VHH binders against O-phospho-L-seryl-tRNA:Cys-tRNA synthase 1. Designs and how they scored, part 11

Target 1, 364 residues: O-phospho-L-seryl-tRNA:Cys-tRNA synthase 1, of Archaeoglobus fulgidus (o30207)
Amino acid sequence: DFINIDPLQTGGKLTEEARQALLEWGDGYSVCDFCTTGRLDEIKTPPIHDFIHNQLPKFLGCDVARVTNGAREAKFAVMHSLAKKDAWVVMDENCHYSSYVAAERAGLNIALVPKTDYPDYAITPENFAQTIEETKKRGEVVLALITYPDGNYGNLPDVKKIAKVCSEYDVPLLVNGAYAIGRMPVSLKEIGADFIVGSGHKSMAASGPIGVMGMKEEWAEIVLRRSEKYKNKEVELLGCTARGATIITLMASFPHVRERIKRWDEEVEKARRFAAEMEKLGIKQLGDNPHNHDLMFFHAEVLYEISKKAKGGRFFLYRELKSRKIHGIKPGLTRYFKLSTYGLSDEEVDYVLNAFKEIIEKYS
Below, E stands for the ipSAE of ESMFold2; O stands for the ipSAE of OpenDDE; V2 stands for 0.75 times the mean of E and O plus 0.25 times the DockQ between their complexes.

## First folded at step 4 (VHH)

Design e2 (framework vhh_surovatamig_d1; at its last look DockQ between E and O 0.01; V2 from the best seeds 0.00; counts 0 for: pae O 13.4 > 2, grease 26.4 > 24.2, placed apart)
Fold by ESMFold2, look of step 4:
Structure e2 (fold): chain B 364 residues (1-364), chain A 120 residues (1-120)
Amino acid sequence: as target 1 above (364 residues)
Amino acid sequence: EVQLVESGGGLVQPGGSLRLSCAASGFTFSSYWMSWVRQAPGKGLEWVATIKQDGSEKDYVDSVKGRFTISRDNAKKSLYLQMNSLRAEDTAVYYCAREGYSEWSYFDYRGQGTLVTVSS
């Protein structure tokens, strides 16, 4: 009923197929009716085996794929499998907090690649290279991580050049594609990185927590190593991962998700049109220019000035948008905020733009 | 890397004064609105004051208006809070904050904080 512009939620709305599958398979262990091997990824009914071993590797552009209990658990599995005493991970300053805490959980030291200043907030290959080089003076760098795109500004860094930098320093690269996989075309092989992770509930129209993980074949023996005692169980994944609602809704939505990424150029153009119209209202889009993702970050000096005088103060924007059935901008944000146009119709985009226009006119 | 380092906290009696300082580095200080926020024991973060990039505009939470003065020195990349007529309810950890956006805050960076205790 509300128009949703929250970038966290716009890629995770369940399909009708997923809603129906949830009703049929919603019990926590329901997928195990035909499991005889003790491995989730070998279940053929429902066709989890085909999804994990045939569909996902093609979709991710990788050799080996798995499902996990969220992108954060996939990142931890990669980090922990590579972790050594006193070792380092190098990650971008725009990283999601779960990347940082996964590294802490794995016992890794963390070096952050600085972002550029206002207005770009970019992660450059040059800063990435410099941080790797400086960190190697402190200890062994076992992994690098790049967020593609980041969840604050929607920037898509030059991930191919960053992958080349990492390769030149002999550091494997993990691409955190939580806002990319399921929204836009992404291929691990095209990027030239070693690992890729995605979020089912953030960008693949699934109930969460569920994530996807892809890697080059050479990493499978390390990341997916098996227990000596429990020979069928993969140690880093603690054996089986997602079951019930999460895996079933991911699989049920997957055909729709494969189709929608083909329309990515339309989503980017829609975002650029929205940002251009916002600029006419005195609300500036920051980050990449031209912008290449549906997640956008705005500097709205005009709304801040209004907030000084408006009833409700800094909370006026939240209340005005809520009264117009628009949600996704947190209470108290006026001067800076992020939003997403992903999945909105042109009519819904126009409705949101008109709402901002009316709000500015009301308080002018 | 963005760095904000607060100093000047301490123990003071009601009615007393303190001056907090914040040293900024790793970004173009003069490009950002800056704020002070505080967290009383067991409470959430409360915005206290903000100052425009050039220092020409200042804003305060009602409870400190007339008692606190925010200021900045862009040449020294420093932010200040003069706190007069302190009350017990001003007891908190005070943070220097750069205004922006993060998932959970109106501020994208803040320092480690400096403790202000107001008690008899």
Scores: ipSAE 0.000, ipTM 0.275, lowest interface PAE 12.4, mean pLDDT 89
Fold by OpenDDE, look of step 4:
Structure e2 (fold): chain B 364 residues (1-364), chain A 120 residues (1-120)
Amino acid sequence: as target 1 above (364 residues)
Amino acid sequence: EVQLVESGGGLVQPGGSLRLSCAASGFTFSSYWMSWVRQAPGKGLEWVATIKQDGSEKDYVDSVKGRFTISRDNAKKSLYLQMNSLRAEDTAVYYCAREGYSEWSYFDYRGQGTLVTVSS
């Protein structure tokens, strides 16, 4: 009965349908009883084939889609497929650590697009272009990656313009939509990107680990190449990926997920309202302003000052929120923290705001 | 028993128009998203268009946007697809499909289909 404002969890809570499905399909190989071809994406019972080949491409606005063991696996699959000796990937400085590690694992050199300074921390098309241009002087750029939104600030870069920039430099673009796909409307084709990845367990109300990968048709032969020995197995996916609780909950939640993204404007409005009220308390929302995503990053100098005197020190905020049945702010954070209002009712939003207000008053 | 019966298919020249109809029975039609799907010769099943229960939301595959219009009449338990500016690549068997998660298919029910042939 707690209110959860943790961005990692707000979009990932299972639907009732998913929870029911979980009880039935929880075993790791539970979806394999009717696998006749040895391909996960070709299983018709349960309807995995229909999901992967019909529903998911439509949902992602792409030509070809796959399910992976998380967005990180999808990113690595793309990077590894495109990697060459001494080649480079260009990615935003706000990238998730898994993007960076995936590039390292793939043997790629990494160039980071710099973010702007406090308070915006933005990734601009101009800086993206400059970074690509400079990096090309150093070697072959085989891929660009943009985080949409980033998980630090919830900033939404101009991905259409960035895609155009990448196209002008003849660099394929991968969109990391871990905090977008399943939360808000997103289309690979509309963006003009070559790849798009999402997180099922972050943003598609599924059990983890699970992710989604979409691409243009022309990339399928490269990224989804088949084994020489095992002709039915896709190499980058190590054959089969999600085949139990993860895939079944993803599918079970999908109708709900498809519906809720249509209410994205309401989520944005909630976030903006929340931020505005926090500002009245002396807590500043950083990043895009006005903000365009449920994930928000706050600078709370007032709470930091309280933490210097309060019993429990830097842990006072966590304890105060917990006592009010609110969780999602990590223990020890006071000066800077992120949260999400995704899925909260208006009443819950007000409750959380009042909690912050009361906490500040209590220590004043 | 859930039934979906398509009609309205036929032969048409490129640039021509057709209107497909689907009659639904055996379930609460107004409670479901409904879709049209198609299967061209030698190809797999392709989603074409979707419409919300109350008709307030519609979506289309990119290749038919601006040319096809999906609609429904809940009182008559009917689904429609107006197809304008038809192209050769639109040639397919078109199916009326109910959207719903099941152990068998995302489209848990669909009709027998109606053939649309676009040829000069």
Scores: ipSAE 0.000, ipTM 0.213, lowest interface PAE 13.4, mean pLDDT 93
ESMFold2 (binder alone), look of step 4: mean pLDDT 84; pTM 0.860

Design e3 (from s01 with K65E W102S D107W; framework vhh_surovatamig_d1; at its last look DockQ between E and O 0.01; V2 from the best seeds 0.00; counts 0 for: pae O 15.2 > 2, placed apart)
Fold by OpenDDE, look of step 4:
Structure e3 (fold): chain B 364 residues (1-364), chain A 121 residues (1-121)
Amino acid sequence: as target 1 above (364 residues)
Amino acid sequence: EVQLVESGGGLVQPGGSLRLSCAASGFTFSDYWMSWVRQAPGKGLEWVATIKQDGSEKDYVDSVEGRFTISRDNAKKSLYLQMNSLRAEDTAVYYCARDYESLYSGWFDYRGQGTLVTVSS
């Protein structure tokens, strides 16, 4: 009965269908009863084949799709398959740690595209181009990665222009859509990217860990290469990936997910309204302004000042919100925090706003 | 008893058109997502199209997108599939199916006996 404003969780709450499916398919190998080919994506009962080969490509706007054990596995699969000795990947400074770690694991050198300064923290096509150009002087750039949006500020970079830049430098582009796919309309083809990855458990209302990976047809032979010994197994996927509660809940929620992305404009409006009201309280929304995503990052000097005097110190905000049945702000945060209004009703949005107002008044 | 009865199948030349119908009975038709599925000779069951209860949402398998149109009449408890620009690869037994829950693809609790569509020159 709590209102959840944690960006990690707001897009991942299971649908009723997914909850029911979870009870039935909770066992790890529950989808394997009718696996005849040894391939997860070829299972027809339940209809995993149709999902992976028909529904998911259409949804992602790509030619070939797979299900992975999270977006991080998908990113690693791409990086690993494209990796060469002393090669480089160029990625935005706002990248998720898993993107960075995936590159390290793949043995790639990493060049970061710098973000702009406070308060915008933007990743620009110009800086992207410059970074690629400079990096190419150091070695072969085998991949570029853009986070869309980033999980820190909720900024949406101009991915179409970035894709164009990458194309001009003959560098394939991977879009990390962990906070996009399942929340908002996104298409690999429309962007002009080579790869796109998403998070099922973050943004597609599925049990985790689970992710999605989409690519252009031309990359399938590379990324989805088969084992020499086990001819039916795709090496980068370690054969089979999600084959229990994760894939079933993803599929069960998918109709709802397809529907809710059509209401993205409403989600953006809620976020903007929320930010505007917070500003009246002296709490500044950082990043894109106007903001174009449900994930928002706030600078709250007023709350920071309160924390210096309040009982419980820096934990006062967490406690005050918890007492009002609101969670999602990490304990100990007051000056800077992120939250999401995704999926909240107008009444819930108002409730959360009023909570902040009351808290500030209480300590004034 | 839940019943789904398909009709409208037959022999048609490539490029031709057919309209399939499904008559539903034994349940509240308007409460359910409905789908068409097909099975080609020697192949497994394939999802073709799905329509929401009120008809406001439709989805298709890629191979039929732009050629097939799913529709329904809740008053008549009927489901339809208009098939245009038919191809040889569309040859199959077509089934009317009641969707389980709100799932679009492959989750059906009831299916009819099917109607055969043959596309051949």
Scores: ipSAE 0.000, ipTM 0.218, lowest interface PAE 15.2, mean pLDDT 92
Fold by ESMFold2, look of step 4:
Structure e3 (fold): chain B 364 residues (1-364), chain A 121 residues (1-121)
Amino acid sequence: as target 1 above (364 residues)
Amino acid sequence: EVQLVESGGGLVQPGGSLRLSCAASGFTFSDYWMSWVRQAPGKGLEWVATIKQDGSEKDYVDSVEGRFTISRDNAKKSLYLQMNSLRAEDTAVYYCARDYESLYSGWFDYRGQGTLVTVSS
């Protein structure tokens, strides 16, 4: 009944199939009832084995895949498996906080690739190369990470060029695709990177926390190394990962998700139309121009000026949108905010645009 | 350098009253709108009230309107919340916040450590 424009939710709404799967499998460790081994990825009923070893690698364009308890655990697993004393990771300044925290937890030194300034906030291949080169003077660079797209501006960096840069320096590249996998076509092999991660609950219509991890075959012995004592258990995954509701909803939604990414061009055009109409209202879209993702960031000086005199001050926008059954912009934001149009109908997009227009006219 | 220090919280019975204070330093207090926000146990932050720089305009969330009064004293660099007719639902940690939106902060750039208000019979 409410229109939700929060980027965290627009790609994560459950399918009806996922809701039904929760009724059948939602108790505790329910998927383990049919485990004949000690490995999650070997369970054939429900068909987790097929999902992890056949469906997911095809979807990610990779050789080897796993499921994790959120993309953050997948990033940590890669970082920790490659970590060495005094080693470095190079990552973009637009990274999600969990990328930084995962590197700290792995004991890695961190070098940030600077973003460009207002209004673009872009991560360029040139800055990536310079940061790698400078960091190699300080110590061994064991991994690079690029956020594709970032969760603030929705920028899609030139990930193929960045992958070539990393290859030239002999640095493996991890692509954080938490807002890409399940929304848009992405292939690790086509990018030319070494690892890719995605978020089931942000972008694959699953209940969270759940993540996906893909890699080139050459990395499997390192990242998926087995315990010396418990020889069938993978150390970085603590043996097993997602169990029960999260894996079941991910699998149940997967056929829908696999099909919806084929309509990505329509989602991009919808976002561009939304941004163009917002700019007619004096609300500037920051980041990539033309914009290439459903997640958008706006500089709305007109709304900020209204907030100085409106009832509720900086909360006026939240209250006006809520009264029109629109949520997803955090309370108190007026001057800068992000939103997503992913999965909205054209009618719903027009409704949201008209709401912004009416709000501005009301206070003009 | 910006500092906001809340005080005046405590235990009170339903129907009672409580007055919260906030001492501000490290910025030009009179240049900013000020707000109170609260967080009930296990829940997200909720906006409670906002007051204009000169105190001439005030606004409240519907659930507290008529019961709570926000005020400020720019000479003393202080913000206040008078809470009357308290209910169990008002139990929360109350934060004083400078009503400022920056590029990198969510809904509030600066807030204090908070003061606990417990409404219990």
Scores: ipSAE 0.005, ipTM 0.395, lowest interface PAE 10.4, mean pLDDT 89
ESMFold2 (binder alone), look of step 4: mean pLDDT 84; pTM 0.852

Design o1 (framework vhh_surovatamig_d1; at its last look DockQ between E and O 0.01; V2 from the best seeds 0.00; counts 0 for: pae O 16.0 > 2, placed apart)
Fold by ESMFold2, look of step 4:
Structure o1 (fold): chain B 364 residues (1-364), chain A 121 residues (1-121)
Amino acid sequence: as target 1 above (364 residues)
Amino acid sequence: EVQLVESGGGLVQPGGSLRLSCAASGFTFSDYWMSWVRQAPGKGLEWVATIDQSGSYTDYVDSVKGRFTISRDNAKKSLYLQMNSLRAEDTAVYYCARDYEWSYSGDFDYRGQGTLVTVSS
């Protein structure tokens, strides 16, 4: 009865198995009751070792994987382990704020790859290459980061070509797949990048904060370096990371997540149908066209014009959608908003589309 | 270019009243939500009040509800804050700011020097 179109939520709804696991494992550091080695990734019952060292690398298409306390900690771990005095990171202008602040926390200078103008807002391989070349004139570029897709427009940049660009400049590439891993097929090896990061609570049907990190084996010595004094502890992970319910919910949902990514083409077609119907209502879909992800960004001039005269001003759309039991567009947004159709039935998509149609008709 | 000029601050006794004004220029004032924000000595920036384009919607931080009233005059390109029942903790520099409609962030575009309100106690 309640339809949620918030991109933050559509990939993170818990499975029944994860909800039960949350109840069973909700006490503090519950997983640690079963640790005999002092390493989270070595716990064999519950089967965390198998999940981290067998299941995740296959799923991410990488050699080495770990879990972290959110994707932001994974990004920081990579950045911090590669950081040098006066060094630079090159990252796309569509990046999540946590990528930017992780770079600041690691002491890196930041160069942003510009996005194209309205209506595309794209990150092109050409702009990526130009920014790397320009930044190398200013100092050492130790890492590049690409957001795939971004959380504003849902754009999927040409990540394979960007990876080749980075390789030609001898710059390792981190793929921020927070909206990809767990929603769509993605493989580090197929992309040709060096690191990949995902969000368990955003896109893997897990209770957060929890993240996943994958890398080529050649980077493990650097990113997963051990403490001088506490030789079994990985420095960047502060020894251990998710030591309770969050990792168990991730594991509990994982079989479902592995299966659902196989239906990604259906999710893309559903999003494209939604966008086409919205355009019939005068609501323009921005970014990639054709669109290639469930996250969509809209320019709704018709709704903005209504907001100038409707009771409640910019909040009219929120009120009208809420009265129809539709949640996920933030209060106050009218002219521009984002939403996600991930996991909605065709009937639910039609219901949301009809709601927009009725709202426009009511105020026209 | 875009300017926001605050005025109306001063020294007032607890329980007193002040009316702050903000003169806007260099942009289409009626297209923007407007906010008041404040910064107490040694503290970070705090959101105080917000008003929509028409003036039909207002919202306030809990600590000032019932005491402060935000308003606007689109013809005069002016934003106002009526402050009643002032308390020592209201002492701050007050800034007016443009609000970003489609942003999920709490970012505010404030550009003036602000106006100092001092409540003695």
Scores: ipSAE 0.000, ipTM 0.195, lowest interface PAE 15.7, mean pLDDT 90
Fold by OpenDDE, look of step 4:
Structure o1 (fold): chain B 364 residues (1-364), chain A 121 residues (1-121)
Amino acid sequence: as target 1 above (364 residues)
Amino acid sequence: EVQLVESGGGLVQPGGSLRLSCAASGFTFSDYWMSWVRQAPGKGLEWVATIDQSGSYTDYVDSVKGRFTISRDNAKKSLYLQMNSLRAEDTAVYYCARDYEWSYSGDFDYRGQGTLVTVSS
């Protein structure tokens, strides 16, 4: 009965269909009864084949798709497939830690595209181009990665222009859409990217861990290469990936997910309204302004000042919100925090706003 | 002007101990959380430890838990880091930092010039 404003969770709440499916298919190998080829993506009962080969590519706007154990596995699969000795990956400074760690694990050198300064923290096509150009002087750049949006500020970089830049330098582009796919309309082809990855448990109302990976046809032979010994197994996927509760809940929620992305404009409007009201309280929304995503980052000096004297110190905000049945702000945060309005009703948005107002008044 | 001045760094053998100090000035020290961060050669800035205004709450990066202790004296406007059982991987420049609640990310509004800790046999 709590209002949840945690960006990690707002897009991942299971649908009723997914919850029912979970009860039926909760066993880890529950989808394998009619696996005749040893390939997860070829299972027809339940209709996993149709999902992976027909529905998902259409949804992602790509040629070839796979289901993975999270977006991070998908990113690693791509990086590992393209990795060469002493090669480089170029990625935005706002990248998720899993992108960076994936590159390290793949043995790649990493060059970061710098973000702009306070309050925007933007990743620009110009800085992207400059970083690629400079990095190419140091070695071969085998991949570029852009986070869309980033999970810190909810900024949406100009991915089309970035894709064009990458193309001009003959560098393939991977779009990390962990906070996009399943929330908003996104298409690999429209962007002009080579790869796109998403998070099922973050943004597609599925049990985790589960992710999605899309690519252009030309990359399938490289990324989805098969084992020499086990000819039916794709090496980068370690054979079979999600084959229990995760894939079943993903599929069960998918009709709902396809429908809700059509209401993205409403979600953006909610976020903008929320930010505007917070501004009236002296709490500044950082990043893109006007903001174009449900994930928002706030600078709240007023709350920080309260934390200096309040009982419980910097944990006062978490406790005050919890007492009002609001969940999602990390314990200990007051000056800077992120939240999401995704999926909230107008009434819930107002409730959360009033909570912040009341809290400020209480300590004034 | 906000000032943070670290001291106590030096050369120590593995298994040895050091105590770092930080002298703060130019702000109400007792109103702020404080942190220690470090930067090893060729690596990025890493958060090490944090402490609240009263000292009732502390937190540490996993690699130093049980070995390092952060403390403060508000009357003296001083922050301390007791480092025991030092390891080679603890070699770094250590910085005192005023906390603005993003200490876990390694970002701070103010930090000192740092003091070098070298752990070597």
Scores: ipSAE 0.009, ipTM 0.296, lowest interface PAE 9.2, mean pLDDT 92
ESMFold2 (binder alone), look of step 4: mean pLDDT 83; pTM 0.841
ESMFold2, look of step 7: ipSAE 0.000; ipTM 0.196
ESMFold2 (binder alone), look of step 7: mean pLDDT 83; pTM 0.840
OpenDDE, look of step 7: ipSAE 0.000; ipTM 0.244

